VHH binders against WD repeat-containing protein 55 (WDR55). Designs and how they scored, part 1

No score or structure here was measured in a lab: all are predicted.

Target 1, 353 residues: WD repeat-containing protein 55 (WDR55), of Arabidopsis thaliana (Mouse-ear cress) (o80775)
Amino acid sequence: MEIDLGANAFGIDFHPSTNLVAAGLIDGHLHLYRYDSDSSLVRERKVRAHKESCRAVRFIDDGQRIVTASADCSILATDVETGAQVAHLENAHEDAVNTLINVTETTIASGDDKGCVKIWDTRQRSCSHEFNAHEDYISGMTFASDSMKLVVTSGDGTLSVCNLRTSKVQSQSEFSEDELLSVVIMKNGRKVICGTQNGTLLLYSWGFFKDCSDRFVDLAPNSVDALLKLDEDRLITGCDNGIISLVGILPNRIIQPIGSHDYPIEDLALSHDKKFLGSTAHDSMLKLWNLEEILEGSNVNSGNASGAAEDSDSDNDGMDLDNDPSKSSKGSKRKTKSKANTLNATNNFFADL
Structure headers, positions and changes below count from the first letter of each chain, unless a header shows other numbers; antibody chains are not in Kabat numbers.
ipSAE, averaged over its two directions, is called F for ESMFold2-Fast, E for ESMFold2 and O for OpenDDE. V2 adds 0.75 times the mean of E and O to 0.25 times the DockQ between the complexes of E and O.
[cut] marks letters that were taken out.
Atom coordinates printed by the task and the answers are left out, and those that the model quotes come from them; centres of patches stay.

## First folded at step 8 (VHH; from y1 with G35S)

Design z1
Fold by OpenDDE, look of step 9:
Structure z1 (fold): chain B 353 residues (1-353), chain A 124 residues (1-124)
Amino acid sequence: as target 1 above (353 residues)
Amino acid sequence: DVQLVESGGGLVQPGGSLRLSCAASGFTFSRYYVSWFRQAPGKEREFIGAISRTGGYTYYAVSEKGRFTISRDNSKNTLYLQMNSLRPEDTAVYYCAAQRRYFSGSYTYEYDYWGQGTLVTVSS
């Protein structure tokens, strides 16, 4: 399924329990679309949420509300049923807000274009934590609930780990020339995977964030703008070439394509039941992919390859090859002394200035 | 300091061609989408087209498709606009702009940097 949004979307999110998907648009609108397996996407609601781009959207409060963040530096909460404004933080950040994530049932995190991260209590409508570890836009965030740590990526080429219990930045990766664009936690919290501008996936071991432990380069040179965790061993990538791929982590491999847009992928999200994948791109299209069907079709093709192991009864006719111990001729070790000519060419290039 | 400097503007006859350049400095040019705009006297600024970070994608306003070509050279930190079959209606100040993360087209509030512009006059 697909629909033209009328403008580019910067962010999408699925309702946590119903077949509803939200999209934030560049023109400041928030759209809600209902979907089903047999029908097209239908717009249920259009709200003028912001004066500038609606860059991020998240369902909160079990899907009763949507929080949006904007280039206008504000954060807005909207009632899903009525479309009414519940709360508006006009100066949530000093700079354009770029990303939102859910942290807990009552807490969200936001990141802005200058590298500031804020934690918000949704009930109190107040900022509880602020982190300023980055020098460029916050590109991605993910939360480790067990440890209460926020992992953050930035255009400055670094990853940071913010501890919400201590209100401190615990670690920051070494500077990379490549922007970090996206981030997920996988392998039961043991690995952090980051997408980069050059298409490399960087794998970090949890607790060792200074340098990556591994690199996956098969998606290069296309930037990995979006990462979505499917399970502990598989993630979905959205790249600037418009291709959406299923990727295995350890062992690292491209498993299969899922779909494509004609333009770079902007955002990816999964439905509440993981049956659908939503994607947006610079073509202003929202596409829903039947992920269940796509993945089932791949299993059928792998099953038919296993059947043709015909038991070739290799009649191991044990031909008694007579081990005739033929004799150890002493081949002479000629010591050819290759003379290492030490060409000392001290080219004094610096003399003439 | 961040700078975008347009050049190549001037007087051209109808049906003529002109190539504009925009030289970038003070920032990592290859990390930005870059666009061309124009503003005629007494009119609003209008989007002409854009090019992606690596040059893999180009975007054009419907009105300018096929007549204008946008290209970039990241090694020179330079954006180009080739204009063909120029008309009197193309008379305007031409601006280059840069945006960090998104393609925004006509949404000017998403652009981070702007040039000062170069005047193009199409007249007989």
Scores: ipSAE 0.737, ipTM 0.878, lowest interface PAE 0.8, mean pLDDT 90
Fold by ESMFold2, look of step 9:
Structure z1 (fold): chain B 353 residues (1-353), chain A 124 residues (1-124)
Amino acid sequence: as target 1 above (353 residues)
Amino acid sequence: DVQLVESGGGLVQPGGSLRLSCAASGFTFSRYYVSWFRQAPGKEREFIGAISRTGGYTYYAVSEKGRFTISRDNSKNTLYLQMNSLRPEDTAVYYCAAQRRYFSGSYTYEYDYWGQGTLVTVSS
């Protein structure tokens, strides 16, 4: 199912508990769409959020608010029910803000075009951390809740690990010879996967961030601008040739195509119940893909029954500074990427291989 | 310091072919999407197409299917436009443009750098 947004899209995020999806547009608008399983996708709200491109969008406060970030250097919070502006930080960053992620229940992270990362307390509406580890745009961020560490990728070709407990940049990789564009954590916190401009996926072992431990080149030469964790063994890639693919990690392979856009993929997200994959691209389209249906066919030999992910309450109770692999235990780890990836030990969909 | 210099324009007969080039300097060419635009007299600047930063994929305006081919050589910092089966309607100044952050397509205000243009005239 798909809809023409009327302008090129950037960020996408799904409401954490209802059938709403939000998109940020190049013209500064925020769009909110309601969807259902009968393939209806209808615009519920259009908000003139920013005067320049709306680069990122995230639901906060259990879906009561939407936070948007823009090339105009501002961050805006909008009430979902009314569409009214709740808060506006006109000088959130000194440069265009490109990315947002949820960190904890009360915090979000934002990254800008010049390498600055800020952590915001959503209740106090204040900046709690600032990291300046990069000399080029922030391209992606992901959070390891077990250890309270933020993994950041940049156009400067490096990955950094920012420790929120110590407020320090704990690690930074060597130059990878290419821009890093996207990032996810997989394998129960043991691997960090980065997409690059030339299409190589770089696999880093947690705690050993100087250089990657493995490379996957089969997506080359098409840049991997978006990565989305599906489960601990599989991820979804969005490439600049418009192709969306299901990819296995260790063993590394392209499992199957999922869908496509006419132009480069910009962002990917999963619905709250994990039934739909949402994608945006610079073809003015928002597309929702029935992921259960698409993956049901690919799992014929595995007998996968599929199911919704359950909550995880695991935390990092003994994490080192990243010299050792994670202690979050297998199968109970949760990672934020538009609230798309939830892991639970009881899910057939996520437990089968 | 930053330059994009188009060349290869000129007079050509209808049905003919022409190859334009755009030489880049002063920035890291391989990190940029690069695009061709044209502007006919009295008209607005029109997106023709673009090529990905590595050259792995090309993007064409919906209306420009089949006659034009875009390529790049990152070792020479050069973008190319091969134009075949030229028509009088293709008479225009042709521009190259570069944008780093994301694919900008027809959104001209999103491009970081522009060339000065090269004139292509198609007449019998």
Scores: ipSAE 0.583, ipTM 0.827, lowest interface PAE 2.4, mean pLDDT 84

## First folded at step 10 (VHH; from a3 with S104I T107P)

Design b2
Fold by OpenDDE, fold request of step 14:
Structure b2 (fold): chain B 353 residues (1-353), chain A 123 residues (1-123)
Amino acid sequence: as target 1 above (353 residues)
Amino acid sequence: DVQLVESGGGLVQPGGSLRLSCAASGFTFSRYYVSWFRQAPGKEREFIGAISRTGGSTYYAVSEKGRFTISRDNSKNTLYLQMNSLRPEDTAVYYCAAQRRYFIGYPYEYDYWGQGTLVTVSS
């Protein structure tokens, strides 16, 4: 299903327990749409949330509130039921806020166009952490809850790892000429995957963030502007060619297309039950894809291809080639005394500085 | 200083062809979507088309699809517009624009603009 929003949308997010999707629009509006498997999207609410573009949206407090971030440098909390403003943090950032993610039940992270990341307590409505590791726009964030680490990508071509326990940047990747545009954590926290401007997916091993461990290039030359984790082995890509794809990670492969827009993909989100995928693009369209149906249809086609292995019982008459057991030659035990050269070189070099 | 400089404009007869160029300088050209716009006298600026950062994807306004071709050479920091089967209605100042992020064809999302080059289609 699809709907024209009337204006281009940046970020989208699904309600955590109901069939509701939120969209932030270029004109500063927040829209809420109700959806059903058998029905069209219906706008339930329209709120003028910001004076400038609404760049990011996230449901918080079990879906009771929506946090929005704007080019006007503010963060706003809106009540989902009433549409009322709950909180407005004017000048939350010094620059346009472009990214929001949920971190914990009571914390969110925001990123801005100059590379600043802030952590917010949603109850106290205060900034608890600030990280300035990047020199360009924040393009993506994902949180590793077990380690309390925030992984951040930027237009500066680097990935950073921010530790919320220590309030320090622990790691930053080497500079790349390619912008990092999106990020997800996969393989039970063992891998970090980044989308890039040239379509390459960069795979990092957790704990080794200086350089990527692997590159997946099959999506090139189209930029991977959005990444969405489906499960530990599969992610969904949104590219600048408007194509949405299901991609397997280790083994790296394009599994199948999911859908497309006529314009570059802007954002992707999953419904609470993972039955629906939402997508926005550089148009005014919101599309919801029935992911369950799309994935089930692919399994049926794979099952029928395995059945046509006709057991051509080629009666390969096993010609008993009498392989003659021949001869025992006694090859000589040369005792080569490999002298254990004890290279003791205790090079204590690094003591003095 | 950031610059976009259009060239190749001029007088052409109906049915003729013209190739415009836009030379970029002062910024990392390969990181930007680049687009062509035109503005006829007394009309609003109109989106013609765009090309992705790597040149792998192109987007055209419905009205211009098939007659115009956009290409880029990142090694030369240059955007091109090949125009075929030109009509008097194509008379306009043609602009190139660059945007790093967000919505193609939305003029407010473009970071940089050229000064334009005049194309006149007349018998």
Scores: ipSAE 0.901, ipTM 0.952, lowest interface PAE 0.6, mean pLDDT 91
Fold by ESMFold2, fold request of step 14:
Structure b2 (fold): chain B 353 residues (1-353), chain A 123 residues (1-123)
Amino acid sequence: as target 1 above (353 residues)
Amino acid sequence: DVQLVESGGGLVQPGGSLRLSCAASGFTFSRYYVSWFRQAPGKEREFIGAISRTGGSTYYAVSEKGRFTISRDNSKNTLYLQMNSLRPEDTAVYYCAAQRRYFIGYPYEYDYWGQGTLVTVSS
């Protein structure tokens, strides 16, 4: 299912418990769409959130609020039910704000065009941390909650690890010879995967951030602008050739295509139940892809699909629970299998040791 | 000193071919999407197409498929536009433009512009 937003969208996010998806647009608008399994997308709300492009969007407060960030350097909180402005930090950053992620239930992180990362307490509306490890735009962020560490990637070709407990930049990688565009944590916290401008995926071992431990080049030369974790062994890539792919990590391989746009992919997100993948690109489109049908290949009669596919949906929550990182290669073993995991994933786990 | 310099414009007969070049200097060319636009007399500036930073992908306006080919050579910091089967309505000033980030095809998103080269398709 898909809909023309009327303008290009920088980012999307799914409501944590209902069938609602938000998009932040180049013209500064915030759109909210309601979707259902019957392939309908209906605009529920349009808000003029910012004076300049709306670069990032995230639901907070159990989906009661939406936080948006903009090239106008501001961060805005909007009430989902009413569309009314709840809070407006007009000068949240000194530069255009490009990224937002949820950190804790009351904390978000934002990154800007010049490499500044800020951590905000959403109840107090105050900045609790500021990290300035990077000399170029922030391209991606992901959070390791067990260790309270934020992993940040930048167009300066490095990743950094910002320790929220000490309020210090704990580590920063060497220059990777290319811009880092996207980041996820996988393999139960053991690996950090970065997408690059030339299309290589860089795999870093947790705690050993000086240089990557492995490279996957099969997506080259198409930049990997978006990465999304599906489970501990598989991720979804969005590349500037418009192709969205399912990719296995250790063993590294392109498993199958998922979908496409005719223009570069801008952002990817999963619905709360992981049944849908949402994508935006340089084409003003919001597309929702039914992952159960696409990954099973049985869209003609899904009622006769294997019961394992439906059980796999039930197992997805368990995979998120085992995402604690470890920087030690000794004693850091954990099982990340869902019901659908293969024996190959188990063998690959030991190959990393 | 950032510079984008188009060349290769001129007079060509209908049905003919022309190759435009855009030489870049003063910035790291390989970090940029580069694009061709054109502006015909009395019309707004029109997106023709773009090529990814590594050259791995090209993107064209729907109407330009099959007649125009965009390429780049990062070792020479040069963008090219090969135009075939030219028609009188292709008469325009052709511009190259570079952008590091954000959306291709939106003129205000581009960091650098050339001054343009005139292409005239006429007998």
Scores: ipSAE 0.655, ipTM 0.851, lowest interface PAE 1.7, mean pLDDT 84
Fold by OpenDDE, look of step 12:
Structure b2 (fold): chain B 353 residues (1-353), chain A 123 residues (1-123)
Amino acid sequence: as target 1 above (353 residues)
Amino acid sequence: DVQLVESGGGLVQPGGSLRLSCAASGFTFSRYYVSWFRQAPGKEREFIGAISRTGGSTYYAVSEKGRFTISRDNSKNTLYLQMNSLRPEDTAVYYCAAQRRYFIGYPYEYDYWGQGTLVTVSS
């Protein structure tokens, strides 16, 4: 199913327990849509959340509230049921806020266009941590809950790891000429995967972030602007060519396409039950893909390829080629010794300049 | 200083072809989406099309599909617009624009603009 939002959306998020999807729009509006497997998307709510573009959207408080971040440098909390403003952090950042993620039930992280990351307590409505490891826009964030570490990607071509327990940046990758655009943690926390400007997926081993351990290039030359973890072995990619793909990680492969837009993919999200994939692009469209159906159909086609091993009984006519056994010969031992010559030459040339 | 300089504009007959160029300087061209716009006298600026950072993808306004082709050479920091089957209605000032992020085709989302080159299609 799909709906025209009337304006391009920067970000989407699904309600954690109901069939609602939220979208932040370029005109500063927050939209809420209800969806059903048998019905079209229906707009339930439209709120003018911000003066400038609404760039990020996340459900918080078990879906009771939506937090939005904007180019106006503010963060807003909106009540899902009433549409009322609950809290407005004016000047949350010094620069335009680009991205939001949920960290815990009571904490969110935000990133801005100049590389600042902030952690917020949603109950206290206060900033608990600030990280300034990057020199360009924050493009993506993901959180490792077990270790309380935030992984951050930036337009500066680097990945950083922020430790929320110590309030320190623990590591930062070496500079890449390519912008890092998206990030996910996979393989039970052992791998970090980054999407890049040129379509390469960079794979990092957890704890070794200076350089990537592997590269997956099959999506090149299209930028990977969005990454979404499906499970520990599979992720979903959104690229600048508008194609959404299912990708396996280790072994690295494109498994199948999921869907497409006519314009670059902007954001991807999964429904609470993982039955639907939501996507936005530069085409003002919100599309919901029946992910369950798409994945089931792929399993059926893999099963039928095993059947047609027709036993072609190749009658191997055993031509009796009489390979005659011929014989014997012995020959000899020779030992030769030759010598280890030592040549020493030390030449000291580069002394003088 | 950041510059986008359009060239290749001029007078062309209906049905003719023209190739525009946009030379970029003062910024990392390969990190930007680049687009062509045009503005006819007394009309609003309209989006023609865009090309991705690597050149792997192109996007066109529905009205221009098939007649116009956008390409880029990152080694030369240059954007191109091949226009075929030109019509009098294509008479306009043509602009190149660059954006690092955000939405293609939204003029306010672009970081840099050229001064434009005039294309006149007349008999």
Scores: ipSAE 0.886, ipTM 0.943, lowest interface PAE 0.6, mean pLDDT 91

Design b2
Fold by OpenDDE, fold request of step 14:
Structure b2 (fold): chain B 353 residues (1-353), chain A 123 residues (1-123)
Amino acid sequence: as target 1 above (353 residues)
Amino acid sequence: DVQLVESGGGLVQPGGSLRLSCAASGFTFSRYYVSWFRQAPGKEREFIGAISRTGGSTYYAVSEKGRFTISRDNSKNTLYLQMNSLRPEDTAVYYCAAQRRYFIGYPYEYDYWGQGTLVTVSS
């Protein structure tokens, strides 16, 4: 299913327990849509959240509130039921806020256009941590809860790891000529995957973030602007060619397409039950893909191809070829000594110029 | 200093062809989407098309599909617009623009603009 939002959307997020999807729009509006498997998307709420573009959206407090971040440098909390403003952090950042993620039930992380990352307590409405490891826009963030570490990507071509326990940047990758645009943690926390501007997926081993351990290039030359983890072995990519793909990690492969837009993909999100994938692009369209149906249909087609291997009973007539044991001959040890020649040659030539 | 400089504009007969160029300097060209726009006298600026950072993808306005082709050479920091089967209605100032992020075809999302080159299609 799809709907025209009336304006281009930056970010989307799904409600954690109900069939609602939120979108932040270029005109500063926050939209809320209800969806059903058998019905079209219906707009339930339209809120003028910001004066400038609403760039990021996240449900918090078990879906009771939506947090939005804007180019106006503010962070806003909106009540989902009433549409009322709950809290407004004016000047949350010194620069335009570009991205938001949930860290814990009571904390969120934000990133801005100049490389600043902040951690916020949503109850206290205060900044608990600030990291300034990057020199360009924050493009993506993901949180490793077990280690309390935030992985951050930037337009500066680097990945950083921020430790929330120590309030320090623990590691930063070497500079890449390519911008890092997106990031996910895969393989039970053992791998970090980054999307890049040239379509290469960079794989990092956890704890070794200076250089990537592997590269997956099959999506090139299309930039990977969005990454979404489906499970520990599969992720979903959104590329600048408008194609959404299911990709396997180790072994690295494109598994299948999921869907497409006519314009570059901007954002991807999964519903609470993983039955639906939401996508936005560089147009005003929101598309919801029935991911369950798409994935089930692929399994049925793979199962029917395995049935037609008719066991042709090739009668292996075992011709008893007589292994005649032929003989052991003694081949000889010859010692040859050849000599060590020493040649010394010195030549000093290119000292002078 | 950041610059986008359009060239190749001029007078052309109906049915003719023209190739425009846009030379970029002062920024990392390969990190940007680049687009062509045009503005006819007394009309609003309209989006023609865009090309991705690597040149792997192109996007065109529905009205211009088939007649216009966009390409880029990152080694030369240059954007191109090949225009075929030109019509009097194609008379306009043509602009190149560059954007690092966000929405293609949305004028306010572009970081840099050229000064434009005039194309006149007339008998």
Scores: ipSAE 0.893, ipTM 0.948, lowest interface PAE 0.6, mean pLDDT 91
Fold by ESMFold2, look of step 10:
Structure b2 (fold): chain B 353 residues (1-353), chain A 123 residues (1-123)
Amino acid sequence: as target 1 above (353 residues)
Amino acid sequence: DVQLVESGGGLVQPGGSLRLSCAASGFTFSRYYVSWFRQAPGKEREFIGAISRTGGSTYYAVSEKGRFTISRDNSKNTLYLQMNSLRPEDTAVYYCAAQRRYFIGYPYEYDYWGQGTLVTVSS
């Protein structure tokens, strides 16, 4: 299912419990769409949130609010039910704000075009942290809630790890020879994956951030502008050739295409129930892909005989059918199987986009 | 000293061909999307197409019908536009433009612009 937004969208996010998706547009508008399983995509609300482009959007507060960030240097909170402005952080940054993530229920992180990262307490409407590790635009951020660390990527070709407990930039990588465009944490927190402008995925081992431990080149030369974690072994890439792909990590491989646009991919997000993947591109389109069917087909081909083995082998609870080869350390510089993370920590990773 | 310099324009008969060049200097060319636009008399600038930073992908305006081909040579810092089967409607000033980020096709999103080269297709 798809809809022409009337202008290009920088970012999208899905409501955490209902069938709503939000998009932030180049003209400063915030759009809300309602969707259902019969391919209905209907605009529920249009809000002129900012005077300049709306660069990022995130649902917060169990979906009661939407936070938007803009080239006008501001951050705005909008009530989902009424469309009314709840808070406006005028001059939140000195430069255009281009990224947002939810850190906790009461905090968000924002990044700007000059490399400044700020953490905001949304209740007090105040900046609680500022990190200035980068000399170029912030391209991506993701949060490791167990350790309270923010992983940040930048057009300066480095990633940094910002420790929210100590208020210190704890680590920064060496220059990777290319711009870093996107980032996810995988393998139960043991690997950080970065997309680059030349299409290489760089794999860093957690705690060893000076240089990557592995590289995946099969997406080259198509820049990887968006990454989205699907599970601990698989991610979804959005590239500037317009292709959206399911990619396995360790073993590294392109598993299958998911969808496409004819223009560079800008953003990706998962619906609350993981039934749909949402995508935006340089084509003014919002597309929703039925990922539930794609994931079911992928699981069948991974040795789950049409789900019958899952039903018939009710006592094989100790067998994990979820892509066991991805637990392999083959080609890894460090064995990183730490399965102590809870489902709660896994759910937080869906908000890093 | 950022500079984008278009060349190769001129007077052409209908049905003819031209190859435009855009020489870039003063910035890291290979980190930019580069695009062609044109502006006919009395009209707004019109997006023709763009090419990815590495040259791996090209993007054409939905109205383009395959008569134009965009290419780049990053070792020479040069963008090209091959125009075939030219028509009087193609008469315009042709501009190259470069952008590091953000959306292709939106003129105000571009960091650098060339001076333009005139293409005239006589009737």
Scores: ipSAE 0.677, ipTM 0.867, lowest interface PAE 1.6, mean pLDDT 84
Fold by ESMFold2, fold request of step 14:
Structure b2 (fold): chain B 353 residues (1-353), chain A 123 residues (1-123)
Amino acid sequence: as target 1 above (353 residues)
Amino acid sequence: DVQLVESGGGLVQPGGSLRLSCAASGFTFSRYYVSWFRQAPGKEREFIGAISRTGGSTYYAVSEKGRFTISRDNSKNTLYLQMNSLRPEDTAVYYCAAQRRYFIGYPYEYDYWGQGTLVTVSS
């Protein structure tokens, strides 16, 4: 299932309970699409959310509203039912805002192009935390709800752990010799996986963030621009060669292709029921992949790496430290054709890598 | 300071070949997507293609597939465009451009531009 958005999309998010998916576009528009199980992907709404690119999008308030962030430094809340502006934070950051995630029921996190991270109370419309650990753009964020810690990655080649209870940056890694582009928490909160520009996945043990504990190089040299947790043992990668892959972690392996675009993958998300994977790329396309069909009945148990609240199943930090000593240091035709095309095209890509 | 310098342009006969180079300095070349664009007289600047930061992937505009090959040498900080089977319609000023982030193929997303090199294809 796919549709040409008319412009490239930076961000994608699925409604938490209905068959609605949102995309934020380079031209500042917010698009809402309704989908069904059997091939319909139609635009339900188009909103001029921002005057500059719409860099991130997230549903809030049980899907009643959408927050968007923009290169114009603002954050906007839009009513899903009416398309009307509900709230506008015009100077949310001093620099272009490129990342949003859900943190708690009433809070979101935003990151900008210069490394500033802010936490917002959505009811009060106020900033409750500001973290300035990074000297380059924020590339990814994920949230460990049990410990109230935000894991942040940056183009400066480091990750940081921002403690929301103390309002302090608790840890920051050494420079990894490459930009960090994406991040997920896996293994019940014991591992943090980062995608890099060179295509290596860096595996950090929770609490031992100076140096990674393991590396997975089989995606190299294709940058890993998007990561999405499927379950505690498997993640989904989106690479700049356009390939979307299912990857196992510890043991580390590429399990199978899922799908592809002809251009770099920009963002990935899972539908509320985890039956569909949504992808955007540098090709103006929104694609929805039927995971039940593609994974041949595999049980899909995954959090949404694009939203912290959706990934909040981490273990307590103290228990992890004791038990995990780190060294640190489309229609019938589309259904049939998509499955065959996905497997064939992805296998060809892998053979050519 | 940042510099992108195209070279290798000139006059070539239809059916001929030409190799353009773009020498980069003043930034960490290997951390950028680099791209070729061209601008024919009276036309808007047109995306030709791009190559990933490591050189592992190339991306071409649909209209240019099969005749042009993009490559890079990160040890020399140089981007290349090999153009074969040239046609008079390929006459244009060719630009290299570099971008750290965002979407390839969108001119306003690029951080740095060269000044261009003229390619003329005529008998």
Scores: ipSAE 0.677, ipTM 0.863, lowest interface PAE 1.6, mean pLDDT 84

